# VH-VL binders against q91z69r481to671, part 27

Target 1, 191 residues: q91z69r481to671
Amino acid sequence: GRRNSHARHQDSGQVIPLIVESCIRFINLYGLQHQGIFRVSGSQVEVNDIKNSFERGENPLSDEQSNHDINSVAGVLKLYFRGLENPLFPKERFTDLISCIRIDNLYERALHIRKLLLTLPRSVLIVMRYLFAFLNHLSQYSDENMMDPYNLAICFGPTLMPVPEIQDQVSCQAHVNEIVKTIIIHHETIF
Short names: E, the ipSAE of ESMFold2; O, the ipSAE of OpenDDE; V2, 0.75 times the mean of E and O plus 0.25 times the DockQ between their complexes.

## First folded at step 11 (VH-VL; framework fv_ifabotuzumab)

Design j5 (at its last look DockQ between E and O 0.03; V2 from the best seeds 0.00; counts 0 for: pae E 8.7 > 2, placed apart)
Fold by ESMFold2, look of step 11:
Structure j5 (fold): chain C 191 residues (1-191), chain A 122 residues (1-122), chain B 107 residues (1-107)
Amino acid sequence: as target 1 above (191 residues)
Amino acid sequence: QVQLVQSGAEVKKPGASVKVSCKASGYTFTGYWMNWVRQAPGQGLEWMGDIWPGSGNTNYAQKFQGRVTMTRDTSISTAYMELSRLRSDDTAVYYCARDEDYLTGSYGMDVWGQGTTVTVSS
Amino acid sequence: DIQMTQSPSFLSASVGDRVTITCRASQGIRDYLAWYQQKPEKAPKRLIYAASTLQSGVPSRFSGSGSGTEFTLTISSLQPEDFATYYCQQYKSYPWTFGQGTKLEIK
């Protein structure tokens, strides 16, 4: 006989962090119509409980009957990216990325953003592609959830692309939001 | 010191419009949602809508859609609420109020302006 | 829209009393609830968020509890500065909605 195997598919040796994949899957299943997702805060207790469970090697979001609050699952996802030692969009690329707002043609802007992002490690690009495909998909439900690409950029963007301390926070935040919005909208061109 | 300072009291006739200003200081104006809430004499609080000052994107309560316009001028960190076709029951104190830090998400409104009294009378 | 209902609408009490105000949501809002205090001719001040988390700078005699549809605000030993109107507010779903208020008066 042969061993029981479900054939784990490991393409290129890259994997989406379980916590990211699990949060996004949960929101795709139960949260696409959830009003104010990523804007409304989750339960701090529930956010911490979920995070701690993942740190213990558990997956508290795999229970199909679970009654986890969508805002809390969104909070876990934001907390994960906020807690990265290096932001998803590296600080050393900040000035080059925000300079792309000077390109008025949105397709051309997307191509310039792509050029900058392709210099990043493959593992980072895989996470970016997964996340931004999800954010685009979520935004397609904006008539119900009230979260169009710009609202999502406002709520999630500062966590993903923090303004460096030496930059003026007010003026740079608008640029960050516009770049993140562009990436959400044009993710297929960029990734 | 986080602060919201609103424009002064207004007296209007029915059918007119009013535009209330709210100047922010002590924080990154474009990094927080700004809400508008009103309170009729002797009554409770009523949420009218919000604006994201960075882009001007707005969400209005259905009751006010078609009559309210929320705008901002980021160069002077000021939000505006304009209510048109005023009626006597629009007599109220109008407040601007910001949400909690956008990084943590909304937990309601943590900082409020002092309020602007708008009186609508014939 | 989620309707928020407070009780009582009026409450008369003396300094030192323990005061409890309740707030009921028309549908489950988990812990997405804030409490505000408003004194005459002043803007509201947030006291509590997430149903039970005390705003920084608010005295510890204030506490909140509840989840789902039933919530309470408690003042353990009433002080002269606590005579005000109190509002609950949900922030689970647009539009954000407030309770009708509870006016706490000197007995």
Scores: ipSAE 0.011, ipTM 0.618, lowest interface PAE 8.7, mean pLDDT 87
Fold by OpenDDE, look of step 11:
Structure j5 (fold): chain C 191 residues (1-191), chain A 122 residues (1-122), chain B 107 residues (1-107)
Amino acid sequence: as target 1 above (191 residues)
Amino acid sequence: QVQLVQSGAEVKKPGASVKVSCKASGYTFTGYWMNWVRQAPGQGLEWMGDIWPGSGNTNYAQKFQGRVTMTRDTSISTAYMELSRLRSDDTAVYYCARDEDYLTGSYGMDVWGQGTTVTVSS
Amino acid sequence: DIQMTQSPSFLSASVGDRVTITCRASQGIRDYLAWYQQKPEKAPKRLIYAASTLQSGVPSRFSGSGSGTEFTLTISSLQPEDFATYYCQQYKSYPWTFGQGTKLEIK
């Protein structure tokens, strides 16, 4: 089948971090149909082992014969984004992004989101493009993995777009999930 | 280190077929699209198609549909491009090239084979 | 198909010169564009991807810019090893398509 153009980098000086690229590659190969992916926690020991390996400059997921648990690999990916000093979605854009929820038409909402995201650094946009292309692709297997765009947004929303402390956590989280869902669905329009 | 090594030069007659191999190393072969690009003498680059080694899924340029077959052997991390019903204008250097992205996208071809010269002459 | 048109097809320049190569797409391709360098009897080498992102290991004198339908590759100060043929390529939509190439020769 035909593929899209939202891509990643590997090896020498890649814009997309190796850990992100490797985890997504691994999931694409072995985990697309895995029920509850990103909802089910992996082994903490294995997650830490994989993470530490990447921190040593290794790629523990490069071998196609790897027996790593899909849930652990998924956990590593989420942990990476959660551990960023600056969230993938900067706090400075939070209010503006949340305001897009007022736009009922999803396509129009996507266009507004696009305008906001275009103000971000190129390096961030490249990672976003890659990640959301992956999430969209993953959601296409929702009949098997039970992870539609909304479910994926629930899992990634808090990680990618944390609610600032000065905001109402409960009400804003619901809006974050909707924004992330919109981006997953309309990633080709946005990026 | 990521590397693509192609088979040697071929000389064919019109109407024959040629099969070029591309052995990959240094990365997970099944996790990246493999492209085939050719270049006629003194001409530019021409994309022929690509294959996803993990599934064998292919995309061919319309120009070559029905005449090109891309396959792979995952056990030896090798991609193959077969071109049939050869004619003189198929004379070119044929390259395999890895796409940097997985299923979800493309950032172009970051690693290339050394090329295989195919000459078609009567 | 998306047509890619490079300009110029041939360019003569001297060491130290600022060189600019343009690529035009027949339709909008956002930033889904790569630039390649090819030397005689060698395989192409990717220089730029995503229109403006420099490939690791490529000298900083190379830069890419543009979005939509107009793109530019710039060499700020030409070095002897930069004389080669350059190609743009879109990866927005199948089939992937290349520009016709720009041969950069020494003046």
Scores: ipSAE 0.013, ipTM 0.544, lowest interface PAE 8.7, mean pLDDT 90
ESMFold2 (binder alone), look of step 11: mean pLDDT 93; pTM 0.953

## First folded at step 13 (VH-VL; framework fv_ifabotuzumab)

Design k1 (at its last look DockQ between E and O 0.03; V2 from the best seeds 0.00; counts 0 for: pae E 17.8 > 2, placed apart)
Fold by OpenDDE, look of step 13:
Structure k1 (fold): chain C 191 residues (1-191), chain A 122 residues (1-122), chain B 107 residues (1-107)
Amino acid sequence: as target 1 above (191 residues)
Amino acid sequence: QVQLVQSGAEVKKPGASVKVSCKASGYTFTGYWMNWVRQAPGQGLEWMGDIYPGSGNTNYAQKFQGRVTMTRDTSISTAYMELSRLRSDDTAVYYCARDEDWLTGSYGMDVWGQGTTVTVSS
Amino acid sequence: DIQMTQSPSFLSASVGDRVTITCRASQGIRDYLAWYQQKPEKAPKRLIYAASTLQSGVPSRFSGSGSGTEFTLTISSLQPEDFATYYCQQYNSYPWTFGQGTKLEIK
């Protein structure tokens, strides 16, 4: 699949990619209470259609009368982050971020994570802030959608913060999930 | 006891480079960000950049981009700051200062070196 | 960059006085602010972090307050050893930036 480049968005002056903003907006409007959101795969055909539409410079999610499947829209959002040339959480910060799990207090952990993340480009931080604010908001509906911060972290962890090949995949994945969970819970402190 | 000990005073000519060292003791060197801050005579504090010794990741102030290099040797718990293409206005006391209390969540520069005077004169 | 502006730049006071120093940020920095004290020919010393948390070992006569863009350092009763230069510093966003300093002198 085609990988997304940050260069394209920088040239357009768009702070948050349209696809990210549109998907999150759509889910906020229609999908907050959707059971199993981001865990259940949508139609691959629909996901590709939506994705291709955005690649053409269109916004297929702008119409309030749109009947797109929530799982498909969720799939598009995940696919976007998966398709980034550079993961949202760069591999260069992986070891440092994982080390944060040694901090037992979640608030203190969040503060340390914040310090590490502030080293990233502003453009990345803006997208992170937007995404994790959304994920936190989504988790507030966990009674309905069954997606608490941990479940969301499981879904997004591998996509946002892939484990480097030289690392133990199994043990590190658990740590990645904990880090992402912490960020979802303490997004206001971190960003 | 947590302590940062810096190298001695330097006198340099314009165009030269200076490398200041900061040896840390009494704490886990790799777990705390190390800042470098300078102070020109009679002036305020100016942040130059920081390094995370655990990974070697650095952040530099734009003013010093291309002239400053921060490194560390974890085997001896020592941070280094090298400033190149020195000019007269680089004359200052240079401090290392640890930040990011990894264990307690305290931030800001809680421990400072004694400072290193760098004089740039023709 | 976030600009930190201290006021006043110079302050004359007497022992026993209540002293207040203000620091203003050009944009919101939440509570990511530290205060430092520096005596002549000495390294700075952190007094306050997180805008209002007192550094261990610092006398209780020092206090910090504020959030967002306005911050204050207060010395409730000035002691002889408190005459020094004080700096605020934000650590909300890179690059870290300091206020220009406030020199507290004996009246």
Scores: ipSAE 0.345, ipTM 0.779, lowest interface PAE 1.8, mean pLDDT 91
Fold by ESMFold2, look of step 13:
Structure k1 (fold): chain C 191 residues (1-191), chain A 122 residues (1-122), chain B 107 residues (1-107)
Amino acid sequence: as target 1 above (191 residues)
Amino acid sequence: QVQLVQSGAEVKKPGASVKVSCKASGYTFTGYWMNWVRQAPGQGLEWMGDIYPGSGNTNYAQKFQGRVTMTRDTSISTAYMELSRLRSDDTAVYYCARDEDWLTGSYGMDVWGQGTTVTVSS
Amino acid sequence: DIQMTQSPSFLSASVGDRVTITCRASQGIRDYLAWYQQKPEKAPKRLIYAASTLQSGVPSRFSGSGSGTEFTLTISSLQPEDFATYYCQQYNSYPWTFGQGTKLEIK
């Protein structure tokens, strides 16, 4: 194994982890129009400070007048998903999920993705629904923030559905991004 | 399994540039910061900067601002460091090193390349 | 910039000795500190991160402690393969900075 300190204070027993909920609330309130959100990096210092506060059981984003860099809050959210011991999309489902690319009709593709995802634990599906509803909502502001579902999928694909080492990384990454894009667009059909 | 393989040794004249490559394998290249660290003969380690391959964003140590450029080619999972206007005190071993963190910050550098010796002599 | 100062810069010790290397930060860095081991003509290897968390595969005779400004790397019973140069590094604030190194030699 790997040494990972990301979970020291982050899970207070909530169905939606506090760090995920707090980051998403903050971005919904202050960051929907922020150009390049999730694409542009935040301050490495600030991201670490926010993450460590959550690990101490604090919520540095709870002040409704707080002045955090949006890119740093976005970074904390991505960091959370990257730090999961098991990726949000399990490696056991990778081949089946990727094969949905072969379905040209996007509504039919979404239904097949749903079928695969319904085999996952309820707790995972609840987090997925929350995240993808947010990503869809964020993409509705793409005229201002420049982050359509395609761009968001590029940012989240590697984190949410890592390509297994035995697969061609570059070609599979494009397929992963397309599946993630499909889920962002059709999240209400899927979840 | 996670591996960083760097380009071979370079001998350069003062005033030239050098571009060192670092090919990553065994992990998602675009999901981790890549650092560049150098070590002059008999000296300690000196951080030069980093790049996030997913976005291309960089942070450079002030000492190298204006002389260093860090880039990447995500299609071949390769990071690059270019140092221009070389002088003899740029003679060093140059390392690439991955952060354990996927986007933001460091828990130290968990995987290092083998190092690239750059010699700058007239 | 946060300056990292190691002591001692040079240490002679025998196999079986308990060895302590210290690292002081010029300002508080919480537990955002890593320790590296470097053997001649090799890349550094991370031993410890988060001040006290042992990298997997590193022998349990290595330990780290401290927070804030004062940190310690301890080797409880020195082995022949432990003769190397040791560096601390902070990752609390850009730019990342290393201590000047502690060369541990046999005598």
Scores: ipSAE 0.000, ipTM 0.444, lowest interface PAE 17.8, mean pLDDT 85
ESMFold2 (binder alone), look of step 13: mean pLDDT 93; pTM 0.953

Design k2 (at its last look DockQ between E and O 0.05; V2 from the best seeds 0.00; counts 0 for: pae E 12.8 > 2, placed apart)
Fold by OpenDDE, look of step 13:
Structure k2 (fold): chain C 191 residues (1-191), chain A 122 residues (1-122), chain B 107 residues (1-107)
Amino acid sequence: as target 1 above (191 residues)
Amino acid sequence: QVQLVQSGAEVKKPGASVKVSCKASGYTFTGYWMNWVRQAPGQGLEWMGDIYPGSGNTNYAQKFQGRVTMTRDTSISTAYMELSRLRSDDTAVYYCARDLEWLTGSYGMDVWGQGTTVTVSS
Amino acid sequence: DIQMTQSPSFLSASVGDRVTITCRASQGIRDYLAWYQQKPEKAPKRLIYAASTLQSGVPSRFSGSGSGTEFTLTISSLQPEDFATYYCQQYKSYPWTFGQGTKLEIK
């Protein structure tokens, strides 16, 4: 089901969804140096099991002795955002966000992106801030995990900011990835 | 073990207020929505509202708007539902029930309290 | 508000019977539907969520199907402990709403 977060969660100081927090916490603990994280698919069975566990109101990642595959946990995190009725980056903001690609200076681009994102519900912004702080942190381990901001953007771009059907998928996807990369790098400026 | 334990039965007069408590244990209290559902004798389930303990944000059914107040004390993992200006048709069993916090969604109510009987009579 | 209508309101059946309860939503709710079982003087118990996902610990004889506006709960072979009242609930949009319930009684 979908909650009316736009209207009902505004200015509420919403915390991070349990599934997001749990996955990110798990990855921070066990997966920061994992080569190809988010690029390598985990077991679909395990991904579904973890997902279903959360849906049952459980937290399968709460145990410090959890032996879940890091790729599966990463998969669950991506699946969460992919499964949102409304993408984390709303389709209504797609054109405006993509237009920011025309700004060559990355810092200035980030400021424009910030302006656009500040129009979103606080609950969404809180999640974005949390996610992109994590992705930035993860990218700092790129020497080990091979996931620099661009590679992470490639993985998350389609999930967080899907290209509307009426748009050119190929050209827009490249722009999406660039926007997401910019956000990862300049997350402190944007959020 | 995840469980919700509610306060005991209440008997109130019309016009009075009742405050029911729901103590959560076995899970992160602030990470789940807490719903309140009531059931009049011999009747179906009626959703009253919910609260997100992590923020204190609430949603109330229109029917109870202005009469119901949902609060929480995170220090003791306890949710509260207060219903004011009680009338006879408020006689019911009141349940708390959790729902996983999801950015834009719900999965229904997977864990329920045992219920609190509230009787309103003159 | 989204109205949920269950049918039938009352159902009599025997042990071993296949029973089906229907829930209709006044508007499309995709698969944002849960089924609950409630026994007398007990709190409801979630059986199914996401229209067709079985709650952990629930017997496999229970199943849910449907999407959009029509949903069904099926008990493939009714057991003595299954006689109870069943409720559907939508959680697509506030306010959450329940069906009026289906009381399953022993014939």
Scores: ipSAE 0.015, ipTM 0.557, lowest interface PAE 8.2, mean pLDDT 89
Fold by ESMFold2, look of step 13:
Structure k2 (fold): chain C 191 residues (1-191), chain A 122 residues (1-122), chain B 107 residues (1-107)
Amino acid sequence: as target 1 above (191 residues)
Amino acid sequence: QVQLVQSGAEVKKPGASVKVSCKASGYTFTGYWMNWVRQAPGQGLEWMGDIYPGSGNTNYAQKFQGRVTMTRDTSISTAYMELSRLRSDDTAVYYCARDLEWLTGSYGMDVWGQGTTVTVSS
Amino acid sequence: DIQMTQSPSFLSASVGDRVTITCRASQGIRDYLAWYQQKPEKAPKRLIYAASTLQSGVPSRFSGSGSGTEFTLTISSLQPEDFATYYCQQYKSYPWTFGQGTKLEIK
């Protein structure tokens, strides 16, 4: 159970959804230098075909000889997070997370973000760590793929940390992007 | 150099409380779990609980639930363990011990304090 | 709670001997196991973590093996400084639990 708030969980609790792991593995192998990844749309037909295959328990990305469009694989990954019943960053943490903007030092900001995330379920944190480590790694190829941490934050921010309806959407979106950028840059400190 | 320095020996009467301190140096205090482990004379090691200094979150062994309180002061990198309603069988050496980061999991306790002897006698 | 049982509780050996200490978990703990050495009036020292990974600065005569429920600590050629009490500890599930200890003495 959850009676032990903030407890470390060593039970066989580490799980990355197959679709997430497979998309990230594929992009790591074939797509790190792909210009405009996550910004440029893939084939809607191929995105749906890949997504539906995973939903049937198949893995269309497992073959080393696969010729899937990188933009379509990126689209599948983004669509997965958009389709979650609960956003990866829970709406209940929104106000506290964006308040970290007030912290000028980026490393200290990362430490405060970490503190706020400590109460989340470990399964959520494991997915966060996996995703943000990948986004950081991808950003290291930004001179080829054109996707620095800020650009990646723009592409993922609204999906990962939606602005609550009662908030000012425009100003809060800018703050969300800055927080997500901070997490990409300092993922090792946070996770 | 990473080290943990504990407060000095204590002699207490039954029914009293004791508060042991553990000052950390040489690492980021708020980034590692701090465990408390005790050892009665001639006996083995017994885990009492831990605290994450970054948040103040605690986990206590069921045996000590209701008698133990673990706290910290991040401004001086110091963890505390307080045990109340002392009995003679609480006579032991009390250790603080550092563990790994909160998300990486535990790999056991890599750095230990020198121990604090607490004697409970009337 | 996961119970950790060490065997033997007491072991007498000579310098140069190869010794093996075993640790059994009451349920599977994969490789979430550490070994500690404790000398009289000293704090424990971690020797091994993740069942088989040697702590930096620990002599290579120490080794660990096992997974699941059965684990061993081996000292390939005992030295005078190795006479101590050894503990295993699981860190798979709260509460963290230690074995009862194995006292290794010189004969």
Scores: ipSAE 0.000, ipTM 0.492, lowest interface PAE 12.8, mean pLDDT 87
ESMFold2 (binder alone), look of step 13: mean pLDDT 93; pTM 0.952

Design k3 (at its last look DockQ between E and O 0.03; V2 from the best seeds 0.00; counts 0 for: pae E 9.5 > 2, placed apart)
Fold by ESMFold2, look of step 13:
Structure k3 (fold): chain C 191 residues (1-191), chain A 122 residues (1-122), chain B 107 residues (1-107)
Amino acid sequence: as target 1 above (191 residues)
Amino acid sequence: QVQLVQSGAEVKKPGASVKVSCKASGYTFTGYWMNWVRQAPGQGLEWMGDIYPGSGNTNYAQKFQGRVTMTRDTSISTAYMELSRLRSDDTAVYYCARDEDWLEGSYGMDVWGQGTTVTVSS
Amino acid sequence: DIQMTQSPSFLSASVGDRVTITCRASQGIRDYLAWYQQKPEKAPKRLIYAASTLQSGVPSRFSGSGSGTEFTLTISSLQPEDFATYYCQQYKSYPWTFGQGTKLEIK
């Protein structure tokens, strides 16, 4: 396989949100070996400044502005997904997605996850493909950045696939992490 | 209520090993980094390393590389720090300390254990 | 490693005084700095994070400022319960490092 982090280049008719594309591009250029990326909180002032600039239609992470702190750029990306009105993995798919942990064969598990995700709108799938390709790529540097697929799943699990309030939060969180880890590892099979 | 409860005081001879435990409760143990910090008598705080209980990944301060081992048992929500080939200057209080969770980002160590006194003497 | 240096090492002050403690980083850490209070025989307690953000439940007489390499912790009106040792800590990058501490004695 290909280690590709730019889903927009694979479907010219679809647009990745600029904030997502810009954060991921910046981290690919400057942050792959940054220890504790996504673990260390960003500067709240800088995170808010970057977020507000994107909301005004600006791109503060362009090539002409490459001095931003990696932890703050990572923070902007996390907050983007946390701020979605509907989580990237919709709550109505939660039970079906979690049930895939019962499939011990990881290739078979990935195919079942793919089947469930193909029911989602194309715009959502394009963002998923872009994000998970990036997370897989980042995990290739885990000996230096400390962010293997399991750690990345833990970082994004609650944000991407929130446990519904009627479910046991603690026991379900481990299952969410395992599903998200599976998607990071097998993203080329799934997307 | 979030708590970290550590094992009791230890007295060791030079050359021995010590293993300190830190039992977590009131939060998702596998979702937070666990740090180990020590404090020699009358001295400041010294970071020894950390572990992510969900994966078992560790990062050790270079001073302790080769002498420290950090582990965990997720079935009982307990982290461990083992320090080998003890010397008298390893006499200290050893703390476990949780990093802030990933959901909102981490800003240092928000919850600390009560400390475990380790005395190394003949 | 990023070295953290505190000043002064010891400070004696009276109830009601304004006191300041400084912390200097050996390289730029932006605002990735926390302040801790440690009372005798107790574990440290975080007071401030992100250089200037007050931890919930910490009295408003505590404040932090600074960015880059220079930081201060200020107690605007010292109270008897503020007897403690204070530490700064950087969390910009591994390894985490602490200042050597400032022992504050109330007269």
Scores: ipSAE 0.006, ipTM 0.574, lowest interface PAE 9.5, mean pLDDT 86
Fold by OpenDDE, look of step 13:
Structure k3 (fold): chain C 191 residues (1-191), chain A 122 residues (1-122), chain B 107 residues (1-107)
Amino acid sequence: as target 1 above (191 residues)
Amino acid sequence: QVQLVQSGAEVKKPGASVKVSCKASGYTFTGYWMNWVRQAPGQGLEWMGDIYPGSGNTNYAQKFQGRVTMTRDTSISTAYMELSRLRSDDTAVYYCARDEDWLEGSYGMDVWGQGTTVTVSS
Amino acid sequence: DIQMTQSPSFLSASVGDRVTITCRASQGIRDYLAWYQQKPEKAPKRLIYAASTLQSGVPSRFSGSGSGTEFTLTISSLQPEDFATYYCQQYKSYPWTFGQGTKLEIK
């Protein structure tokens, strides 16, 4: 279960980046049932325009009457995570996270993943919790949007948890996808 | 080593108050919820409430609302449970027990204090 | 409040026996369940959390299973040190609640 510590997050000072919050909010409002979301690329021009707007300190997605393409907004969200100096899942945790694939029981796997994630900065965990809660919610509409946890993991795996260059890219990518899928499915246990 | 050390046994009269302390060590005190659980002689475990030392947020069982106050001193990693208007049926061993608060998660109580015996008698 | 009911309240067994304790919740609690062992004049010790996850350092003869409203604690081969009182506890929603306990005694 969960319990509210109330001022815990406020005291920490960690917040969700505006671009992440705005994109996820927009998709929650208008894109949950969008077929192929995150699989279909949006307009590169529109993606860049939205991105640049956020970089200027604006929120182009705040207007409820905004007519932005869902695929473009989705693209912006992925682009943000792809553009991080350090991947959301640090490369230093890669081997340990991948090793969790050997745990057959998914719940136990989730608990081990959670334990590993405890070593990450709170700011990262907060963003992860927010993102994976969203991805789980999105996956609940898989009958409509065709994006089940695995499909979403395929889309986000390379972005969130890139395979280090020294690793076998093919075999490790499959494991990354499974780990991300596990996190999406068991996000409540993990976060 | 993670451990919780509680204050010594108390003997009180009906109507009095008792304040039990629980000193934590071996971990980050402010990062774990602290629970209080009591056990009357020959009886089961009864949850009283919990406090998050990081914020001071509390949850009390309804049974104890208005009589119990949970506090903490983060400077000395110590949690306190005060129970007022004591009566004979408050006679019990009182335990502090931690629960992890990572992203507001709960997994039960993994570390317990040794218990504090509180006897209420006229 | 969520009520937790254990069965049996009292159990007699011999060393080497397989024993099972059941805990029933008055409503669904998913897997937000812990099992505790308490020996006389000692504080409880957590054995299982998340219904089936074994606490580090706890012997593998202990196992937990179940989800929703039915849960079981199993000791595959009872050892002398296992005679104690066992409690289940839900932590799905406040207030946290315990089962009434199961006292496991030597036969």
Scores: ipSAE 0.050, ipTM 0.591, lowest interface PAE 4.3, mean pLDDT 91
ESMFold2 (binder alone), look of step 13: mean pLDDT 93; pTM 0.953

